# VHH binders against LysM domain-containing GPI-anchored protein 3 (LYM3): the designs that were tried, part 19

Target 1, 370 residues: LysM domain-containing GPI-anchored protein 3 (LYM3), of Arabidopsis thaliana (Mouse-ear cress) (q6npn4)
Amino acid sequence: KSTIEPCSSKDTCNSLLGYTLYTDLKVTEVASLFQVDPVSMLLSNSIDISYPDVENHVLPAKLFLKIPITCSCVDGIRKSLSTHYKTRTSDTLGSIADSVYGGLVSPEQIQVANSETDLSVLDVGTKLVIPLPCACFNGTDESLPALYLSYVVRGIDTMAGIAKRFSTSVTDLTNVNAMGAPDINPGDILAVPLLACSSNFPKYATDYGLIIPNGSYALTAGHCVQCSCVLGSRSMYCEPASISVSCSSMRCRNSNFMLGNITSQQSSSGCKLTTCSYNGFASGTILTTLSMSLQPRCPGPQQLAPLIAPPDNVPKELMYLPSPSPSPSPEFDDIAGGGSSIAAVPAASPGGATVSSSNSIPGNPANGPG
Short names: E, the ipSAE of ESMFold2; O, the ipSAE of OpenDDE; V2, 0.75 times the mean of E and O plus 0.25 times the DockQ between their complexes.

## First folded at step 7 (VHH)

Design k61 (from h2 with T101V S104Q L108F; framework vhh_7xy4_2)
Fold by ESMFold2-Fast, scan of step 7:
Structure k61 (fold): chain B 370 residues (1-370), chain A 121 residues (1-121)
Amino acid sequence: as target 1 above (370 residues)
Amino acid sequence: QLQLVESGGGLVQPGGSLRLSCAASGFTFSSYAMAWVRQPHGKGLEYIATISYSGGSTYYSDSVKGRFTISRDNAKNTLYLQMNSLKPEDTAMYYCAKPRVYWQGDWFDHKGQGTQVTVSS
């Protein structure tokens, strides 16, 4: 229920986590939860990074984000192990799994990934490995390139609704997840195939295998290059990122053309295109390819995937969560869930515990146990 | 073989103090959370306190918070419960317990034989 792809190969791929914020967090705070680059995270969600101080904008509770990760095969299951969490006062494995990471990991999976110690009672300041389930599905029979999103099923979700939201089909969702029937339960993690633009970079490039979902962006080459995948396209378009960093040359060799330059010359024979395109990042060097092609007609102006404005830059310091913060009474069977931080006693002794065994509250939407 | 041996109980007057000890053996004590529970005569088990594997986090029942202190010495494989301001209601058999992370039935992997604490006027 919480694993999406078994594996036996040491291959890796690019993947996405579908994350819903449990509270208002700054861009940098969300990025820190996953140890991902904040600007790359914004671009994966088509958020315009040209706004000043964008990394300090507040992202509201209930917002859904696509978090870019590297998906690896570890202990027979596809997962990312690069994410670490430092425990805080009142944390339980349950609250970390269900609230902080939005159900992308189970309390049991956190315990197994950190098997050196008993985590039934957490020390404040403990650094935990957070294993995040993901999928690559190498060798699928998809007609178009796909990138896989790890999606946590909510109580209001239907297979048809999920398929519509992510521009896929119930049949594809059922097949990708090896389901006998299109039946889902809240808390299940599904691999959702997203149509994407693929790259053809050399295998020695650091960004070999870069893939970008339709309608989105990726930041690569050490923040120097920004690539876009227009809806319905199979090929990405790359140009210099508008970020102040030290970058290697982005000119195509033996030319004055910059990365992303496309020149066209219409004639009776057709349209001659000269393109300076991105070909990967290797050993600190931005690789470019100068190409010429002849087409029946010249294309219109270069189209980029649509960008959305970032949320307001003013944090709501006094904001309260809309969902209640339940403190379940200590009960003998509560600890059987593996997320308990307190040794429960029978309900006949209600004054037995000073802290609840679990008070995990789901983020947005609030459809969990509460 | 995992073993827990409690000691330090006895008769004490209301308002008095006692220090309980639990000697642990047969497992890597420093890697596991530990707990104290008690059972008054003819009643069910009552949770008292829990301490994390390192001793960095402690939790208490409302009935003993501010009066009891749980601690551990990982070098000596020993768990302690310092009981202050004792009340007649604290009279019970006290047990040292190793909680299970996952279980069916009992919430502890092992429980010691216990040490009796009697608070009488």
Scores: ipSAE 0.000, ipTM 0.255, lowest interface PAE 16.6, mean pLDDT 77

Design k62 (from h2 with S31R T101I S104E; framework vhh_7xy4_2)
Fold by ESMFold2-Fast, scan of step 7:
Structure k62 (fold): chain B 370 residues (1-370), chain A 121 residues (1-121)
Amino acid sequence: as target 1 above (370 residues)
Amino acid sequence: QLQLVESGGGLVQPGGSLRLSCAASGFTFSRYAMAWVRQPHGKGLEYIATISYSGGSTYYSDSVKGRFTISRDNAKNTLYLQMNSLKPEDTAMYYCAKPRIYWEGDWLDHKGQGTQVTVSS
């Protein structure tokens, strides 16, 4: 089954797709599959963008990536915006669903999204709308902000193993996916809650609702601002990005403080902190807030999430998810040899994004103890 | 009612050629992919070729690749199979078929009544 989120709001929200490369692909090639910014994709995986020509770096097959996507409510269902795929030689709906998009979509879902024609045999160069899952679950506890990862269950995965891998619990996984029992099958799509750093930007900011998973980064404000979420933190730290772009002022109003500056003064009453913080991006303007707070102790140097080198020569057996690279071929190409029966030939490998119930109705706040 | 009617079969010597036709009716032919399949006497159905709804993409089984050509005329609701360099093992009943959009076992939605092709010296 696949996880689908029903919705009534037209508001956008942020989500992640769990994607395993089916073959060696350049960073730009992976980003193009999801129509996401390559640099933002790298930072969502804590990959160092300072490497020369990093967008053309080749990522190995079987590498697991978190793909940052924006979701909207369309016809009562939460889904990704505007992902398109142009068909190539030897493509089938099955190979596109299962290999190219890693089971995040089914052949039937692609056909429904492109309902004007029969796509059982594809013309080369056909532009397809690819509907991808998106989970936001607006009912999360504000004190425990979470970003949701759409994860395709593979191989010998167990609920306990998935929970351990993503630092959550079997109970939380079961509840988030509205499951009666913690039973999963290969091809199922689970919404996995990831601990995250939230933001409190005004609703008129274009990056309203920005949320970053623990141990990761995000780029915002037209690549002008870079925010980090360290492990165990709930608040992000933002500073000017090292990318060469034209940016509006990043100075806190009526001060000499630049975005990211933190000063501290220890006294008998505690530590006085002065910070120049990022508060969103609106109409081409970087919003900043100068604030003063009193803490019991002064913090040490600002910590940032660690960055890793772009993966190459990654061990074949990854702890997270070793996914075999399927050999894509036209659905009908391998069916028969001289005198062979169609009933006796191997079945085609159709794409298999699965759907699971994600509905959970909260009770009246006055019902029982909380 | 969906109907597929094949024609053009017959007896031919090894190395010869035949052109099969399939007249389609009862559905919007131009919106669907089409296939040719064959069944030798006493054996199961064997896939030969498929063609996309527009005719822009074609696929063939290894046994006929380079010898057979599938084509279509959407204005005439007709599917064709040009068979060249015929071999005795090509002897079979040939069917025009409409494949299913998605399959797990039976991949054919419908097939016609067939046209016999016999290749013998």
Scores: ipSAE 0.000, ipTM 0.388, lowest interface PAE 12.2, mean pLDDT 78

Design k63 (from h2 with T101V S104L D106E; framework vhh_7xy4_2)
Fold by ESMFold2-Fast, scan of step 7:
Structure k63 (fold): chain B 370 residues (1-370), chain A 121 residues (1-121)
Amino acid sequence: as target 1 above (370 residues)
Amino acid sequence: QLQLVESGGGLVQPGGSLRLSCAASGFTFSSYAMAWVRQPHGKGLEYIATISYSGGSTYYSDSVKGRFTISRDNAKNTLYLQMNSLKPEDTAMYYCAKPRVYWLGEWLDHKGQGTQVTVSS
């Protein structure tokens, strides 16, 4: 695998940026830095969007987030992400690069991207083009689908530690980044492969090629449909989102089945499974497929990643939601909880779930010995 | 300290062949992907080919695919471009380049001084 991928101007792809907050910021403020949808950003990090006024929730400094981005082709290679930043009092190219964008861009790269502008003096209100990294490798072989995270190496990081944190291997990291040896320096940007669930939507669907990493959620179909990668499965599970928007019908044709409904009937011949599945979004219409399959045993409920409360710097005993004692997440999270919270009950979890983990916070290194 | 030095350019007739070489120093050559780019007189940089750190993966622009072959010798810290079936439109200054990892805009970390290739009758 090469870090340079030939492409055409019509090519687009999905990727993730690994971003650490430099200061306390509202969800909408973080989303504005990358010109991404704030609710989709929260769901990419398994943050529960049902919390009141969640878009104005203040996220704490040092929090690590996966920012979902859409990239386009530039210069015949797939490295394009367009975002803009308006300068503020006391900004320097260095502070914008190293603090505001967390090292995802260098001061020199900002200068080159804005070559028509004299940036020796940064006036307040200057509009800057901020070039950001993008890693999108086409899955044309028989490997498991993956979505790639652009990760800024910290002084405490080791290749083994990064591999463990993101459930990959030193060999895969080395190969993906076209490295001859697993040697890294602080400030290097690595493409980290995250195992994912891919979709099989028709090419005319606006969400054709939708891909979701394990342990994350995504919004699609104009915020009408919420999808997740089912743990232990290579299949995406989609259901109606809990957002108040106008949506087209989510019923499977010629049935009483709603999107996400699964019915099973065990017999001596095996388990007959009937599912109403999401099949993409086209011309304002939510596409559904009613399917039947026969399996030796009926599957259990879909095991979705637990949703967490929006992180903050308030001690658990002062939070507005009941907080049980912190418990390790069954999976490695890139977000630490503000204690613990009762997540909305997903189809895979009939009872409320509580999640807390600090192992993936860049400012609180706990990535094992060495 | 990082240096890329190209050689092997020259004047060749249409249909001819040339082999370009690039001597790399000042960095761990075997740990990085490498590229060839070209710039025709008075025009912008055009991507030609890239090769992974090990040589296990190669990529080419459509304009040169099937005619050019990129290769490397990590023991000698040298990058090569074998150019066959040369056309007048291949006339350009050819640069050996070290790409930036996952960067938009100027995607090159460094490029050499270049070697001129002229394809004419």
Scores: ipSAE 0.000, ipTM 0.266, lowest interface PAE 12.2, mean pLDDT 77

## First folded at step 9 (VHH)

Design m1 (from h2 with D106S H110V; framework vhh_7xy4_2; at its last look DockQ between E and O 0.46; V2 from the best seeds 0.00; counts 0 for: pae E 4.7 > 2)
Fold by OpenDDE, look of step 9:
Structure m1 (fold): chain B 370 residues (1-370), chain A 121 residues (1-121)
Amino acid sequence: as target 1 above (370 residues)
Amino acid sequence: QLQLVESGGGLVQPGGSLRLSCAASGFTFSSYAMAWVRQPHGKGLEYIATISYSGGSTYYSDSVKGRFTISRDNAKNTLYLQMNSLKPEDTAMYYCAKPRTYWSGSWLDVKGQGTQVTVSS
């Protein structure tokens, strides 16, 4: 399995950026930095979008966010080039790279991406292309659906801590990143596989290839459909979005079922399950599929990924992954073990017992014929 | 201190071959992916090849694919680039680099001083 991701010029895929806020920012301001939909960004982080004026909510400094991006292929290399930054007062390439974008890009990369622009003096309002890292690995990790997060290693990070934080393993991280050892340095960028739900939408759907990390949400069909990937599940569940205003019909054809409706009827023969499921978005139309199945038992209530309130503070648990303090090397107290001269008691020569036994057991012949 | 030292550059005719070497020191070479990048005069950096820590996985840009081969000797802490069927457009300063991103080689951590390759009739 190639640990280096090849790509073709036409290939795009979904990816995530790990981003830590350098200052208090509104949801819309953060989204603007990456030119992503603010609602989509919130859902990627399981933040409840039903809160009034959530787009103007101020997110606290040091908050870690998963930013959904489109990963492209440029000259055979995975890279995102869709992000632009408008320079502000006192900006430098260094401050933009290290602070504003949290080390996801280097000053040199910004310079290369903007080679046609004289960057010797950054004027206020200069529009810069910001190249960003991304990985897709065909949307799989160890043959399971996965979305990859580009994560900038911090000074306090350990490979074990990162693995734990993102519910993966040191081995997996090491392998995905083609590392010979789990040695990381601050400023390194790791591809972190996140378990995910993959869609089975038809290729002609505009949201073909939709993939959602476990425990997260995504909007599709022009914000008309909200899909969820339950933690520990590989199945995507979609329903009408809470923010939907004007959407095409979400009814399953030739039925009274609406998108997301599930009915179960237990009988002596089993559980009859009827589901109206989302099947992608094409030509401005929400595609739905009605399915009927007979199961031995009726499933429990549909589980959804938990939504959290927009955060006002950074949860302490996420800040203090204590670097395992180097366990103090046990000072081997040189107990000067006094050389007590234990006298070499002469090991006695015990004797040669002979035992003989014989047994013969016999040869039986059996014949069988036909 | 991490150090990368490139060698093996020179003047060659079109269709000729060169082998570049990069001596690595100051870090555990065998634990890291490595890359070759080049910079033509007056142009930006181009990533041309990446190799995994073990050498088991390689990537090539379209511009050099089929002509260039990246390899490594971890026992010698050395990275190589075999360049065959050289073209005038391959003229550039070539750098050995340790990437920040191992899956694409697009983010450089450290690069050497470079070795000049000139392809001319």
Scores: ipSAE 0.474, ipTM 0.786, lowest interface PAE 1.1, mean pLDDT 85
Fold by ESMFold2, look of step 9:
Structure m1 (fold): chain B 370 residues (1-370), chain A 121 residues (1-121)
Amino acid sequence: as target 1 above (370 residues)
Amino acid sequence: QLQLVESGGGLVQPGGSLRLSCAASGFTFSSYAMAWVRQPHGKGLEYIATISYSGGSTYYSDSVKGRFTISRDNAKNTLYLQMNSLKPEDTAMYYCAKPRTYWSGSWLDVKGQGTQVTVSS
């Protein structure tokens, strides 16, 4: 799988953009820059959405976020053209490209994507298509599923540092990006393969092909279902989302089991495991599967990536980074990006950071009166 | 500093052949994948072909597959496009391009001045 491979004109798949805030912005303001769902954006960064009024939380400048996008195929090339930007006072194509979109696009790319508009004078209120780089491949790798992050190389980055930060290897980075050597320059954009878990939903499900990177959460089924990768096993675990929204039944039929419930029963013949699992979203209906299996031993609690409180500061060690020159990347992984790496992140958020399997409501987000 | 210079375009009859060259300077050519793209008059950029840094892997758009061959000479810092069985719809300005480490096609920040290919009776 390499970024130089052409895509077909009919395939789309999910991808991530690595975005660094150029100023303090509300969650909704960042989401508006990319026309993405703000709660899905927060969950992609393992940010706890149960915090009251979280969409109006102010995120600090220099925070790194993973932005979930759809990666389309245009004339054999992977790019996203779904992002639009309305120009503001004092904008230039340079400031839009380098600051507002964090170097994910160049002024020349904006000009090419907007060739039907005279951009020699940039009036306030002009609507621009912002072509954003992305990578994805329609195909599952049962041994190594991956979701790809578009990452803008910083002046302090090394290939080894990027690989460590995102829990991948220099070999994978060079192979995916079709590079002869691990030499990078500030402003280069890399496709970074993130470890992920994939779904096995039926083809007729609207979320067929759902894939979630380790350390992240995703919303599906109209905000009704929240999914993540179980740490270690890379299996997908889905439960009712913590958002108050109207949803179809999440009960497995002919049972009292709710979506996400797992029960186990140890006996001399092994562990009898009963699960109510998510099987996709079709025609407004949340599909569930009640299954029973026998395993040699009962599994322990589900181990999911911890959720973090919405950030209001960037760690100080990150705020005084050196100018572009040979310097190692931080040993601690870049935790300012909302827990995108597998790292020890404090569970300072309201609502905790661990889950256990039980025959009860997995979370506490149930709506009250109807 | 970084420069790509295309050459080898011209007027050719349908069914004819043409070989494009691209001289690269200002970067380590052998470390990067390279691409050819084209722009028909009044239309956007169209992906044609890509080649890996070593030349070991090549990819083509469906419109040119089987007719065009991308190649490179890393010792001479030169990219090539052999164009056979040319059709009138191949008429376009042809550009060689250096992707931003993983991009191909119209997303490229660096392309040359281009060389015109015209296929007509």
Scores: ipSAE 0.213, ipTM 0.608, lowest interface PAE 4.7, mean pLDDT 78
ESMFold2 (binder alone), look of step 9: mean pLDDT 82; pTM 0.823

Design m2 (from h2 with W107Y H110V; framework vhh_7xy4_2; at its last look DockQ between E and O 0.30; V2 from the best seeds 0.00; counts 0 for: pae O 10.1 > 2)
Fold by OpenDDE, look of step 9:
Structure m2 (fold): chain B 370 residues (1-370), chain A 121 residues (1-121)
Amino acid sequence: as target 1 above (370 residues)
Amino acid sequence: QLQLVESGGGLVQPGGSLRLSCAASGFTFSSYAMAWVRQPHGKGLEYIATISYSGGSTYYSDSVKGRFTISRDNAKNTLYLQMNSLKPEDTAMYYCAKPRTYWSGDYLDVKGQGTQVTVSS
């Protein structure tokens, strides 16, 4: 049973938007729609940011993206109000809501959020507040770290399909969304829990609360540190970002280890592991921690989430989740079963067997003293 | 067709109480979270209360918290809003709504025609 917990007015958290491109857009154009860092957006989708001019890469229509956003607390409810949209020629509240933002917001919500503005006539260049859905649920799902994706249900979607797509269950989706049944309609917005890695950074760190969904990346410390969450892992791994420029020292104190360095040495007593780990960003300084541990076995090579090339087309596999065709209800052919009067053969009375047996086994005593 | 019909509104004095009802039809009521929203004259819609499908979880806006109680009877396909300690600022058209997003409270799928609540001395 999902408990709705009120949020505090000062409480912010990380969240994701599921966004499907309505047209071909540059990476920077998509990022601009949501006022997010384009590099962060790409990493949230495990897109390789080392590609030349990746920010100007044209993303294809119908591509689904996870957009990282900050979720706020507004009047006790989780909501994102940080996004603004500048109206274009031929824009209507309907087109903005349904097409540009893919149904993440309604025309009525836009109107309410902009109540001080006369929206009867949308002039070109009007700046609109776009309220967007978000959920955090304390960064957990069933006591495990989770980041929540706001997902707009499509006509082809089923609850089972959505669950499979995001590696969750129908039951979990139903519970998270406080539903009594897994009934969904096009245009519904679901909170989808994504398994994630949570950081343990100090509260005074500016990136306190960093959480990364499995299979994704995030940038932190002013684009100096790149963190990864491997699929199936709960541990975050951070290293210097490939695009890092003019970053503070990433060396572990009193060592020659750099952020992300891991060394292992097999010994007779086990595997000696030394790790220089990221511990947050505070006052313009990258915090690092050197750790030494003895493990029974040396770990294999560090696994990272796979990075993909910027997509030029929508993968077919994501388009065609076939709606399970309603299996034709088997026409129960009313086989008019002929009433053959099978005669009630009289069930015979069988007999009484007695068997007796006895056995005794004994009592042994034992004493012991002191 | 999905239908929501609100009732129970009226004129009350400050400090008074009202109980709103919403009759739901055309969908499996017991499967969905429900909400109450209100719209003061000349103002936008305000999300004020939400209840889960089972009634086991509720949310209230700060403006009504401690004064209003949302409840439901799934056997009767009815949503309720008990309003106590009413204030003039509670004057609004009140709507029963099926939210699109349970947690954000602002995404409404369907709402009824509304019932007017007026709080005045």
Scores: ipSAE 0.005, ipTM 0.230, lowest interface PAE 10.1, mean pLDDT 82
Fold by ESMFold2, look of step 9:
Structure m2 (fold): chain B 370 residues (1-370), chain A 121 residues (1-121)
Amino acid sequence: as target 1 above (370 residues)
Amino acid sequence: QLQLVESGGGLVQPGGSLRLSCAASGFTFSSYAMAWVRQPHGKGLEYIATISYSGGSTYYSDSVKGRFTISRDNAKNTLYLQMNSLKPEDTAMYYCAKPRTYWSGDYLDVKGQGTQVTVSS
């Protein structure tokens, strides 16, 4: 339970960004903002990827998504891997930070990350580095597995409401964020611990350290294997992915069992259980383990979280959140880097309109007044 | 309005000491982790020290660990950086930084105008 947790590991860690769409966007467009795999993004949100042309599906404005990212250690601090954004017509640093990236980054942090570029005149097509936060905490890695979500506090949020929404407690939120009291302000970023399933793959596997939020899914092994965090357990269940790609064998050695097969046989001496399990991906090979055991009773079917159809509208379950947390003072809200507001971003990018580019996303606040 | 005002910079000889101050206003200072960052002339921004909301936890970059001390006085809304055993490579503009995150001072929301520190004979 540290408020500041330095890193020195050469390895990366996994984290989540809580992102609210500012406008209707294709799955591929959202994934492009974060340079993440579109189908992995959908599965992290329990969205069924078996639908035709799912990557071109248009997701609605105000939809909330958990974006899976990897974090590296830079100068003793965990940072997300670099993301890039190509500017569009009418973009300002304020609209990019507070609308396009949903307040996950400040205009000031974009400016200092791009110090070798003159951002006072923001031309269309400029490539910007977008330094996104990374919440990884080593102190929870040795007891219950957790994956941390960087969550931008909304005006409607309360600490208790956030805790309920993400199946955690106000105490855990306070401790993870090193807060003396459960006071939150709209526009701030809160680290939210999510229960997760950890893998026990060998260290030489390329997907060593795979972590999946409880009730969610991930793709691994080059899209060949789909893993889920089993409900009511902290154990991972993996099976062949629904995507048609070229894959190495997923058959357990010396058997007709395929990865994900579980067979039980009730007998007078108990239940004979045979399982073909995933053990990581190494050197182009999908590693499997066939196990056979005898248990007193046959276990029931795997309790996997249901996948949902790609949404066209914001899910209703989010409409019963508690009243907004107390807002900071109006003076605090006037600062261009201080959070989301209806007020226009101060004129920091006075670049002229151009007629040579017509494929822009408007730089407007997609979130309504909080 | 939110303000961060740095002071205490100046010219100092190698091996000398300086104490930087940052006066904060326009937000609840005691609710946030804070940081000092620096920018050498013509180079990028470097995070050098962070401190938790209460002052109970601190972090230092390897370049300053053992020589610099970050502290805060929440009653005075003031952040401090004590810099000892200064080296020429410490020459930079020093900024006080407020983050958007609660758990770390490293995710810049706002910085002040800065105070110049120059280490030279």
Scores: ipSAE 0.469, ipTM 0.723, lowest interface PAE 1.5, mean pLDDT 78
ESMFold2 (binder alone), look of step 9: mean pLDDT 82; pTM 0.826

